# Ledger of designs, part 30: VHH binders against Uncharacterized protein C6orf62 (C6orf62)

Target 1, 229 residues: Uncharacterized protein C6orf62 (C6orf62), of Homo sapiens (Human) (q9gzu0)
Amino acid sequence: MGDPNSRKKQALNRLRAQLRKKKESLADQFDFKMYIAFVFKEKKKKSALFEVSEVIPVMTNNYEENILKGVRDSSYSLESSLELLQKDVVQLHAPRYQSMRRDVIGCTQEMDFILWPRNDIEKIVCLLFSRWKESDEPFRPVQAKFEFHHGDYEKQFLHVLSRKDKTGIVVNNPNQSVFLFIDRQHLQTPKNKATIFKLCSICLYLPQEQLTHWAVGTIEDHLRPYMPE
Key: E = the ipSAE of ESMFold2; O = the ipSAE of OpenDDE; V2 = 0.75 times the mean of E and O plus 0.25 times the DockQ between their complexes.

## First folded at step 23 (VHH; framework vhh_nb_b201)

Design i2 (from f5 with T105S P106G; at its last look DockQ between E and O 0.39; V2 from the best seeds 0.00; counts 0 for: pae E 10.0 > 2)
Fold by ESMFold2, look of step 23:
Structure i2 (fold): chain B 229 residues (1-229), chain A 124 residues (1-124)
Amino acid sequence: as target 1 above (229 residues)
Amino acid sequence: QVQLQESGGGLVQAGGSLRLSCAASGFTFSDYYMGWYRQAPGKEREFVAWITDSGSTYYEDSVKGRFTISRDNAKNTVYLQMNSLKPEDTAVYYCARWGDTEMESGWEDYFDYWGQGTQVTVSS
């Protein structure tokens, strides 16, 4: 009977060799969990935390009808998704998310989050976790930083206000790891009408090699700074 | 009570200059983004310029280089300096405030406060 640790290493090496031979996308071998935190400037105010309902991986250099259909059923641009498919990276789309606040837990409807006009948000933080498919192992945080500071996306929104097209917009953070898909809406109230920018979906953009680079800690450890008390 | 009062509109010759002012009251002015919009006859209101609470400015393409938005937090006033005016700039100009979008009754109560507008007419 062999050593359990030695047998696990041999099994992992065999899997890696098989993936290399078949040239499959590495992302297809993982399950993902993603959370979105809107961090407020006021330090006493807890973040608005959302759980992504389904993380949809989009594979660079490969096209699959099922992935494209999922993108087409969402509120974000098909053209932008097709451009992402042409690059040598993994795109992780989060088309739907729900609040983790106690007073909205159990809501059956998806919530849109208004990003502009407002001045109370410091940044958007995405927390990405992964594990091997068919594993009973807990999810582990991917070792990558996904932050989009308010000043960075506001600059892009203010520029868009000078244009009159009705198409949704896509903006990215400076290091191009977070892409926000934005719906421009004109709302009329009994008193006024105005333009707002609502977040439709988020796409995280990372090199495929980072899928096996995990940080220390559990989901709970990494969520704790953003959880309401 | 939030109040925005525009002034400085009028009739001006093409190529001329005009300075609009918007006096604000009923809120902590320095904490809010302020902006100018305009509405020409038969058209929707359109963005002209914004200034953030930190002083960053943004302009609609057709006014860039001719118009300058500024603010004086000591006087609770936002300004629009309009140079090289064209007949196409003829419109009612509105001062607007945008701030926090969360409130106890929802975001609609804090959404885009507008002034009454001031008429700018540019003659040939």
Scores: ipSAE 0.005, ipTM 0.270, lowest interface PAE 10.0, mean pLDDT 72
Fold by OpenDDE, look of step 23:
Structure i2 (fold): chain B 229 residues (1-229), chain A 124 residues (1-124)
Amino acid sequence: as target 1 above (229 residues)
Amino acid sequence: QVQLQESGGGLVQAGGSLRLSCAASGFTFSDYYMGWYRQAPGKEREFVAWITDSGSTYYEDSVKGRFTISRDNAKNTVYLQMNSLKPEDTAVYYCARWGDTEMESGWEDYFDYWGQGTQVTVSS
């Protein structure tokens, strides 16, 4: 048998396989923290940083219908969706998040954020941290990149605009690691009607084998680029 | 100061064409989404078309295939080519800019500036 790391990986894979048979996720053995940063195109403008209230791990198969809905809505291809469904992927849901801004009293923003129409956002960045349950160890950064660029989700929004029957939509980044649950709303102002897309929740897709792949650094280290001065 | 000035409206027979222009000034035109709205007498102002800073376009269903929105950043101008005009297209057409939004400020009016409008009348 190979080096200790290889053996550990193999053991983990066996565990994962067992959990899969039980329709359980290896993710259930972890505690998670997640942060969401909205990075603006203007470099002088600090990112809007949010902390997720609760991260909910779910097996991919539980949201098959949502994925298929995305296919139906032409958000992503059937082929890619089928591939995703066949993968041993855990979904990490972020249903609620709050602002980390301390300068605004009461800034508990559990509200939906408007993503469109607006062009000041460059990208959405999600930072995921985890640790083994019942561990006294600090949270470690999961070695995965979760980014969704403005151009990518805007294209999908514009595509869906032609479909008036859709209120709730799901969009994903090109590598299918970040899924945005969006509510399309028609707002009436005294002057006119407007269509907007609101972000309701976020879901990260992570292969289960990557759950133990951690990067170096603390939560603070990784949040630093997005934190206000 | 931000200014939007529409032009190109007029009287046209059904099936005819018009090209509207909106000259913008007082801001970095290329950074903003631009759009057209219209308001018929006794009706609410309604969306017609939008164009993003990157050139992506969106149209109201009623004008799809007939209207084309475009922009020339070098001229700070947004256009609305209107073909196959119908009497129901009769309205005052307004040019609009999408304003800056702040996430922490909550929902606010996206369209912060409007032109004075240009009358389009389509006769049967």
Scores: ipSAE 0.018, ipTM 0.339, lowest interface PAE 6.6, mean pLDDT 80
ESMFold2 (binder alone), look of step 23: mean pLDDT 80; pTM 0.810

Design i3 (from f5 with W107R; at its last look DockQ between E and O 0.47; V2 from the best seeds 0.00; counts 0 for: pae E 11.0 > 2)
Fold by ESMFold2, look of step 23:
Structure i3 (fold): chain B 229 residues (1-229), chain A 124 residues (1-124)
Amino acid sequence: as target 1 above (229 residues)
Amino acid sequence: QVQLQESGGGLVQAGGSLRLSCAASGFTFSDYYMGWYRQAPGKEREFVAWITDSGSTYYEDSVKGRFTISRDNAKNTVYLQMNSLKPEDTAVYYCARWGDTEMETPREDYFDYWGQGTQVTVSS
């Protein structure tokens, strides 16, 4: 039992397990649920609430390649993507969602929400829940704040519009926890054409340790402020 | 019925000034962002200036410091003060309202409202 070769083999096995965990992102050890609320300025209007169909994690060891592939194959801003690559965090991508309106059949669709030009949105709120994979425990809210206020993303859109050289952009909120992937599109009517910015995907960016820090309450408790009637 | 009516265009010599007005009706004006766009012959319509519902402003780089957008929510009117005009500013200027503020989710039938336009001609 105290054989030097046996102790060396056990140490190598522990090292290999550690290296395997570095290859496997921490986020891969969790199940996620994410909801997106578009909160209106008008108190009378209920939030537009969506459930994300699949949360796609990207970790430190591999997120550089995945982000660069996305930029290479898309019209997103390279400068904003390079900022993401310089951080030791987890990225959780949400490209598709389903409406949570009670009168709509819940079908999954590509994210397709016009953010500009409009003035009725106060903020975008993302609600993230996690649990250990293969657990029978209920999902618990991650103890982190994911909000992107209208004023913060609109000023970035207006700057891009003024330059006229971008077809799509990636913008972030001030604390760099929410990233919006935006397509610049043109609507053509018989008499006019218009430029709009549509939300195509959201990415949440958080320190890896936040995945195991949970707030109190259930999904229902945390969704209640945003629930449609 | 959403309506936007521009006025104040005309002929002016380089270095001169004009003030454009846009009277709006048929919607809650104070809730919307308003803007000015322009289209020179043979060119695409381009952004000139934008003003938010809270009064924040933004300008195309070539007009910044020369043009000033403002709004009067009591009169449902947006203005464009154009100073130090150049021949390159010659265009039809359009008042615009952007965004469909009544929908919770995007729809393909989003409408963008434009006025008829007012001609600005700057002679050298």
Scores: ipSAE 0.000, ipTM 0.277, lowest interface PAE 11.0, mean pLDDT 73
Fold by OpenDDE, look of step 23:
Structure i3 (fold): chain B 229 residues (1-229), chain A 124 residues (1-124)
Amino acid sequence: as target 1 above (229 residues)
Amino acid sequence: QVQLQESGGGLVQAGGSLRLSCAASGFTFSDYYMGWYRQAPGKEREFVAWITDSGSTYYEDSVKGRFTISRDNAKNTVYLQMNSLKPEDTAVYYCARWGDTEMETPREDYFDYWGQGTQVTVSS
C-alpha cells in the first residue's frame, strides 16, 4: 500500500467514481469562496476586487448543451469540447459578486460591467478557496490558476462581432479553466449604435481530483496583491 | 474634438484593389483601437477589421486573406488595403475608434466614434 497521501488519493478517486455514477460531484462536499480581481495595465491603478456571493458547483455533464453551443458559436473547438466533456470536471459558477471597495457605500454591483470596448484591463483573476463541509477549518486556497488575459477574450469578442445573431456568448481562456458569460448589447448613442460586451457571470472549471489540492496561505494572503493599499 | 475622415473609396472592377485611409484627430491616436466597418444598401453595418494599439489585427471571415488593416501612429492614420475585391464588398466603409470604458462610470464618449464613410463600389 502506498504512502498515506497515495492512499488518500485512491480513496478520493473511489469516492469520486461513486459520485459520478450518481451524477453527483465531489465538489458537493465542499464549501467554496471565490474572489474576482480585475487587474489593470496601469500598475498604479488598483485592481477591482469582488467577492462572489455564492459559488454553485455543477457537474460538467449537466451543461453539455451549453458547451456544444459554444462550439457552434465558434468559441472553442469541437475537439477541445469533447475532451472537456470526457474529463471529470466540476463547474463552479459565480452568478453574482459584490465590490470589496470600502470607499463606496452600497456597491452591490451585479456582474454588469463592460469588458469591451476597453483596453485598460490586463487580465481577470479568479481566486478560489474551499473547505470540507461541516468543517471548522478555515478556507484554503485551491491550488489552481484561474486567469483570463485581455488579449484572449478580446480575440473572441472581435470574432463574434461579425455575427449579429448572437446576444449571449461564452468565451473561455486557452486552458479552458475560466469561462465568461457575456451579454452582447447594442447601445444607441447620439452619434451611432455601439456594441458592447458585458460580463454577466463567471464559471470556473476544475478537475475533481484537484479539489483537495490546496496551496498554503490564508484568504487574506492571497488577496493582498489585489487589495488597495 | 474627435474626428475621423475616410478616403480612398471609389469604383473598381471585380478582382481589383483599393486602399482606404482614415485620418484621425482630436485624441491620442496611439492609445486607441481602430477599425473598419461597412454597410451595404439595405443591410446592417458589419465588422470588417480591427487593429489594436499594439498592432494586433482581426478580420471578418469573409475578408480574411484579402484585406489588411494597418496603422501609422506617426500620421494618426489607419488603413485598409483591400485586394481581390468582389461585388459583395460593395458598401460604405466606415472608420471607427473604440475608447477605454470605465468600469464604474461608463461614458458615451468612450464608445465608438465613426467617420462619415467612404463609398466602395465593386462592379462585376
Scores: ipSAE 0.036, ipTM 0.477, lowest interface PAE 3.5, mean pLDDT 81
ESMFold2 (binder alone), look of step 23: mean pLDDT 82; pTM 0.831

Design i4 (from f5 with G99D D100S; at its last look DockQ between E and O 0.47; V2 from the best seeds 0.00; counts 0 for: pae E 8.6 > 2, grease 24.3 > 24.2)
Fold by OpenDDE, look of step 23:
Structure i4 (fold): chain B 229 residues (1-229), chain A 124 residues (1-124)
Amino acid sequence: as target 1 above (229 residues)
Amino acid sequence: QVQLQESGGGLVQAGGSLRLSCAASGFTFSDYYMGWYRQAPGKEREFVAWITDSGSTYYEDSVKGRFTISRDNAKNTVYLQMNSLKPEDTAVYYCARWDSTEMETPWEDYFDYWGQGTQVTVSS
């Protein structure tokens, strides 16, 4: 017999256990919204903000092969990967996104832009919001930090750059909370040949117990720092 | 205006060494990725090595372990130390800058500035 919060936590744990047996995720009980901000090194430059069209929750084991592939490619350690696979983690996939900026033209309207080579980005920030399904309540910010710094994914890009057998690659931030699905392309110019890494999609990893941990504030409050003035 | 000037090329015997330099001017050198390319007669220009603004390096497989790219931001210079040279390394070597890329920048603009090149000839 604990405090109301303790009882709620226990109830959620029981629910999670039941869902696990059914190979379902607690995330299936939530609606999600996600935003992606590209923060630039130049402070005077406004961030590029994107809204995810649909967030797709998936159990971690569904992408075991991709994770192990990353290990084989030395993108991340086997130990960390195994630990991740053993955890009750939900994947939140962002396959499509749209720019919230109207002043930007071209391919940047869709987040299918080149991540490398370029050095103007400081970090990628993902903001996740959720609410219980069938609820009329507003979306609340999930109390988790999803950041991927330029230096961290660049290091991984350079590491795999020499491997010619890979077209699609996955890179992750150090704490394995943000995964970037990347298409490596070889481009021919009149002057040169170049290899580029193009962002295809993003996936967030979140422990299922964190799905009910919300921060304070509205979507607008949390987007404000990344919105154009 | 942006300028890149290569130096250090020449004739060397197989197994020998050369050190190329590229002096940069007209831009904030420390903010840019720098690299080396080479072009042999009758062949397309090919990548040799890159160094990022933070000092991370990448090499083409054919030169890995033999070539070393480095930079001195205080001198606005990028270097290519070439050891264990082979006849197949014979080419004009070009210094290159990655253009400052923004989201709106087309990928074609990545290669905006090149030096005039320096000839490297490796004899058998």
Scores: ipSAE 0.125, ipTM 0.552, lowest interface PAE 3.0, mean pLDDT 82
Fold by ESMFold2, look of step 23:
Structure i4 (fold): chain B 229 residues (1-229), chain A 124 residues (1-124)
Amino acid sequence: as target 1 above (229 residues)
Amino acid sequence: QVQLQESGGGLVQAGGSLRLSCAASGFTFSDYYMGWYRQAPGKEREFVAWITDSGSTYYEDSVKGRFTISRDNAKNTVYLQMNSLKPEDTAVYYCARWDSTEMETPWEDYFDYWGQGTQVTVSS
């Protein structure tokens, strides 16, 4: 009998074989849409929500130096970094994003970029959606979780503070699905001089096999926890 | 109103130990990073140690392995255990608070609050 999951698996394998013949990535066959939410510790405060202007898919080995740099800066473990290099994964880069929630209390343009030193953010959540490029279907949520809790990136920032000045820092969450590209800046105001860590861009790591695994629901359904009610 | 009061300083022989305490009041202590700075005569204030609200610690290189920062949220107190003291550790030690919680703008939350300090003198 023709099991729907078996037919889907066989179709995926045929596509992969065809793409190898053409020297193309499976990720090149999808459109992506991504949102970034900064979730605050205060339960009543709505998340600061951003839409990514363009999601740029690339294969992992195109950014091998960035992974190895993370190990040298103590952003990744060596074992985890070697595992990532051995995997067939797609990198989804979000170099530019724009606010959807400019009127959220406590959120300004500069607040949205500064990750440390602050203690009001609980976590960063990335919401990833995809569809086949030639499909007229709506975007569907990719079945994967992309969360980076504040305590996890704070520890990595504090480690950087104990070393000589270095910019262009990359940090990752424990399950290595979210990578933050961080700029170390010195802020001078009339009242203070401080060192800050500012978010420049985000990269998601997604195993290639998950490109065709979707959760249920619409973009609106999945954004709702992070939007004003 | 935020208040920080240091205690536990004094005169000790080189190689000795001291434990500094900083009692905090006027704010929700468990929400803030706390730290220690020191200032020797004729020198600028320098960083010694920080402890975050989540318990992560960071130390100046010259005190790593000798000093330990800790906090007791039930007593609203931060501590600095100072072991293997050297004459160059002689300074006034200040407790400090740092807060990134935004009320108006994020960079206005970077202001330090200090105590009056406690003198540590290490004799040769």
Scores: ipSAE 0.012, ipTM 0.324, lowest interface PAE 8.6, mean pLDDT 73
ESMFold2 (binder alone), look of step 23: mean pLDDT 81; pTM 0.817

Design i5 (at its last look DockQ between E and O 0.03; V2 from the best seeds 0.00; counts 0 for: pae E 14.6 > 2, placed apart)
Fold by OpenDDE, look of step 23:
Structure i5 (fold): chain B 229 residues (1-229), chain A 123 residues (1-123)
Amino acid sequence: as target 1 above (229 residues)
Amino acid sequence: QVQLQESGGGLVQAGGSLRLSCAASGFTFSDYYMGWYRQAPGKEREFVAWITDSGSTYYEDSVKGRFTISRDNAKNTVYLQMNSLKPEDTAVYYCARWGDTEMEPWEDYFDYWGQGTQVTVSS
C-alpha cells in the first residue's frame, strides 16, 4: 500500500477524472484569494499591490477559441497551445482588482494599469492562495510561481502594435501560467496619436493536480516583500 | 532642455539608401524609447519604427525588411537606415521620444519631437 501521500494523490486524481467527465473542475472545491504585485525596476520604489475582488475558476476548454485565436495571431505557438489544451488545467480569472494602498485617498478604486509604453516595471507577480471550501482553515499559498517579466510581454505588444483590427489582445508568459488581457487604446495628444496597452484582467493557469500543493507561510508572509514599509 | 535634432535627409533615387540620425540631449537617453515617424504632404503623421531602451525594435509593415532602427546610447543618437527606398517613402521624417510613463501622474507619451528632416525619393 503506497504511503499516505501517494494514496491522497490517487484519490484526488480519481476525483479530478470524475469532475472532468462532468465538465467540472477540482478548483470548484476551493476558495481562492489572489494578489497582484507590479514590481518596479527601481529597488527603492515600492511595489504596487492589488487585491483581486473575486477569483473565478473556469475549465480550460471554455477558452479554447481564444487560445486558438492567439495562435492565429502568432501570439503563441501552435505546439504550446495544443499542449496547454490537452492538459488538465484550471483557469483562475481575476477580472477586477483593487489597490491595497491606504495612504492615498481614492486608491480603493479598481484600477487599470497601463503596461505600455513604459519601462519602469520589472515584472508582474501574482500570488495565489486557496483553501478547501467550508473549511475553517486559513488560506494557504499555492505552490506555483506566477510571474510575467516586462521583456516578455513587451515583445508581444510590439508584435501586435501594427494590427489595427485588434482592440483586445491576450499575452502570456513563456510558461503559459499567466495570461494578461489587454485593451489597446489610441490616445489623442496635442502632438499626435499614441497607442497604449492597458491591462484589463489577468488569468492564471494551474494544473489541477497542483491545487493541493501548498507552500508554507501565511498570506501576510508572502505579501510582505511587496508591502510598503 | 530636451532636444531632438534630425539629420541625414535628402533627395535619393528609387532603390537608393539614406541613413537618418537623431541627436538627443537634455535627458537620460538610455532610459527612453525612441522612434521615427513620417508625414507625407496632405497625409497624417504615421509610425515608422520604434526602439526600446533594451534595444527591441518594431517596424511598420510597409518598411519591414527595408528600414532598420538602431541606437547608440553612448552618442545619444537614434538612427534609421533606409534601404530600397520607394517614392511612397517621400515624407518629412521626425524623431520622437516616449515620455516617462508612471502610474501617477500620467504624462504624455509623445512629449518631444524633432523638427524633422525631408526625405524625397524620385522615381
Scores: ipSAE 0.017, ipTM 0.351, lowest interface PAE 5.5, mean pLDDT 81
Fold by ESMFold2, look of step 23:
Structure i5 (fold): chain B 229 residues (1-229), chain A 123 residues (1-123)
Amino acid sequence: as target 1 above (229 residues)
Amino acid sequence: QVQLQESGGGLVQAGGSLRLSCAASGFTFSDYYMGWYRQAPGKEREFVAWITDSGSTYYEDSVKGRFTISRDNAKNTVYLQMNSLKPEDTAVYYCARWGDTEMEPWEDYFDYWGQGTQVTVSS
């Protein structure tokens, strides 16, 4: 008869090894670059463009427990999210960024943006590039669309507001390729008291097979719409 | 009324040391990230070092190990200790404050800087 604590520890170690083996995937053979543009509704206002400091790829076999907890209270998001449970997808985490302005380049920050209640943002666009890890080839744009329109995340925020006991939130765009990790905060100033939703992190999800499917063009070609004059 | 006043610049021989100071007033100094930038003749201003409100430090690769940024919140002052100076370090050095709030973190651009202090490193 084995020691129950020893058997539980062995089971946990087997689970960890299984997760590591799933993590050893096609994604592990690539280098990534990612850029994030916050596109404003005002046409004359240039996008706020950021380079992700480090793109962290992991297999998304964690989606069942961690992500679905955040979306299970939404009947629409839950139905769409079930399709992801049976896919071999990769998570690309973007916790820190650098401004693309030359005056501040090289200075990194934790992601910490207010997304609501504001209405000047049209959408969040993530631009993902990859190359084989042992190659000196230039990075190429991954053939996938990573956009999260303001109206889509606002609907989810408004739904969460009616559930006053929920503070940690994960929301996703309709095609489930962009996940926003959100903190619900209470802003108190001498003049104001309001609830806000702040962006803490972005995660991209895509099938691993798409990592070998590149669109045409260079990084410069794809960044040009979002760069300053 | 935010004011940043740099001091401690001058002429120094290669391999020497200088200590720059930046006295700040008109704001709650301990709440803000502070930094140093420099601009060599005919070049764009470049990042040198910055220090968070909690004291964490970050450096440009070319100065790492030679320069040290620090702050004294009791004196509202940020410092840049520059050792092993090279002629390439010749520039006007600017003290800067980053503006960030819970409402406006988009660009992470500094919103105030001083008039600068000249550092000249001779061969």
Scores: ipSAE 0.000, ipTM 0.109, lowest interface PAE 14.6, mean pLDDT 72
ESMFold2 (binder alone), look of step 23: mean pLDDT 82; pTM 0.835

Design i6 (at its last look DockQ between E and O 0.16; V2 from the best seeds 0.00; counts 0 for: pae E 10.4 > 2, placed apart)
Fold by ESMFold2, look of step 23:
Structure i6 (fold): chain B 229 residues (1-229), chain A 123 residues (1-123)
Amino acid sequence: as target 1 above (229 residues)
Amino acid sequence: QVQLQESGGGLVQAGGSLRLSCAASGFTFSDYYMGWYRQAPGKEREFVAWITDSGSTYYEDSVKGRFTISRDNAKNTVYLQMNSLKPEDTAVYYCARWGDTEMEPWEAYFDYWGQGTQVTVSS
């Protein structure tokens, strides 16, 4: 019929058919911006907020292999992993970031953030924004939730620590929308000596149907809770 | 303000035992990882042990099996039970709170330190 949602779905389906003829993904038709907030447990401490320098849409088997490895290592269930491999999803990689703190001159760097052992992070929140390519409209928030609570990834890290697993580790949040790529390192400095898990990269899994579903508000509206002071 | 106060150090014979305590205040103790470091004269500060908010533990290899870290959240206290002490365990032992420093992650994985307590193992 002619309701707005039905017209949207029909238009989306026509676009998908055209893209398959051209061997292009729907995600190739969008621009993305992504921000990463490390939310601290202490209420008065503002989040460590980063802007992703390059959002890289990719569908590499390296990430599929890391998903399957997580099943073998009990990081996520086999059924959930098979469901993910069957979905038409966009993988959005965030290997580089720039601090949004005012007192630090931002420079592009590889993701180098220690996640464990530490006890001050409540959760990781990824904020994803998109727009059609060639649009002069502002970016809008994608209507999807990308959160990874500390307890959920710590359980997986402690499991890995109790085993002699490879240094490259992939963990996912319960709803399988956020994947963290982690290095297991022995930090040896004049001040400290510890085994740590460092964040190398974040990958968001976004079903392609979500690309055209935007929430209300601007980037500024959605970043405000996480802005540094 | 965050305060960490060690106690329980002293002189002990080789093969003996000591129990170090670290009383914590000024923060929600049960939410934080806590740890112990030590520094012998003329040497670098070395990691000894730490304990997560849920009670999971990690030890340096030379103390594994001899030292036990534990916590009592009701008393806001972390402990280090040191058994089978050796002369090479002689050091000032520091209690530390594991924290976050996005500016200097390698410099301050423990963001607050106590004043230290001397442990001396003789003979």
Scores: ipSAE 0.006, ipTM 0.229, lowest interface PAE 10.4, mean pLDDT 74
Fold by OpenDDE, look of step 23:
Structure i6 (fold): chain B 229 residues (1-229), chain A 123 residues (1-123)
Amino acid sequence: as target 1 above (229 residues)
Amino acid sequence: QVQLQESGGGLVQAGGSLRLSCAASGFTFSDYYMGWYRQAPGKEREFVAWITDSGSTYYEDSVKGRFTISRDNAKNTVYLQMNSLKPEDTAVYYCARWGDTEMEPWEAYFDYWGQGTQVTVSS
């Protein structure tokens, strides 16, 4: 008989298979919390930290057409997209987020974050926490890294900038774990009309097998590096 | 005062080459993304090329392989080398700077244009 961890893994795999047949996700058995940190290049500048209002788990198969559309639009490679579609991946949607800053009046409102044009952001970091539904246990950090570096989404923005037909765009990090839903807007200034890219929502992609892989520490422990001193 | 001044435009035959220059002053040039736009008669202004502060370059599809954007921070100048010019490249070319970005009041915008330089490509 395999070690206890192996047995648990097998049990989870069986559960996943059953859920897949029902077009359900293992993620439906969890509660989620998510935070978004915009990390700046300047080390002295504190990160902008946001809390997601609601995390919505969705099976990847429900967005197959959107993924393929991205391929057609040359946003993603066909190979990477096919690989993603073949994986048992759960999508964790973050449609709304709020600033955690308390020192700014009105910061409790949902705000779209301008991502471009700007060069002061180093990366976007998403922190995901989960627990079993109906559990009295605290939220635990999911052992997955969700980062999107400035250089990686900027090149995609500039590529889209050359195309006039796109208003809403989706960009992803190289490992396809973080997807940014972007709204292209025109900003009118007294001198010029400029194009800007605003972050509207985020979606994380997580293999279902990793849903039970937790790191150590509390929410506070993991937020500490991004919190104001 | 921020200033952008384009030069190098003119009349050229199809297949010819031009090199545009944009001299910048009144700001820390090396900190800004710079770019070129063009506007043909009766058309909207369109993106041609961008260069980041780190030197990464990006091009409109129609000019890829023909145009090259570059910058010289020591001279506060951005360039557009245009090769294999076509009649459809005829336009006023504008130098552009992306403005300062602030979290508050959450602004990111393009703030300065040059006066433009005319490029005419004859068939």
Scores: ipSAE 0.016, ipTM 0.362, lowest interface PAE 5.8, mean pLDDT 81
ESMFold2 (binder alone), look of step 23: mean pLDDT 83; pTM 0.837

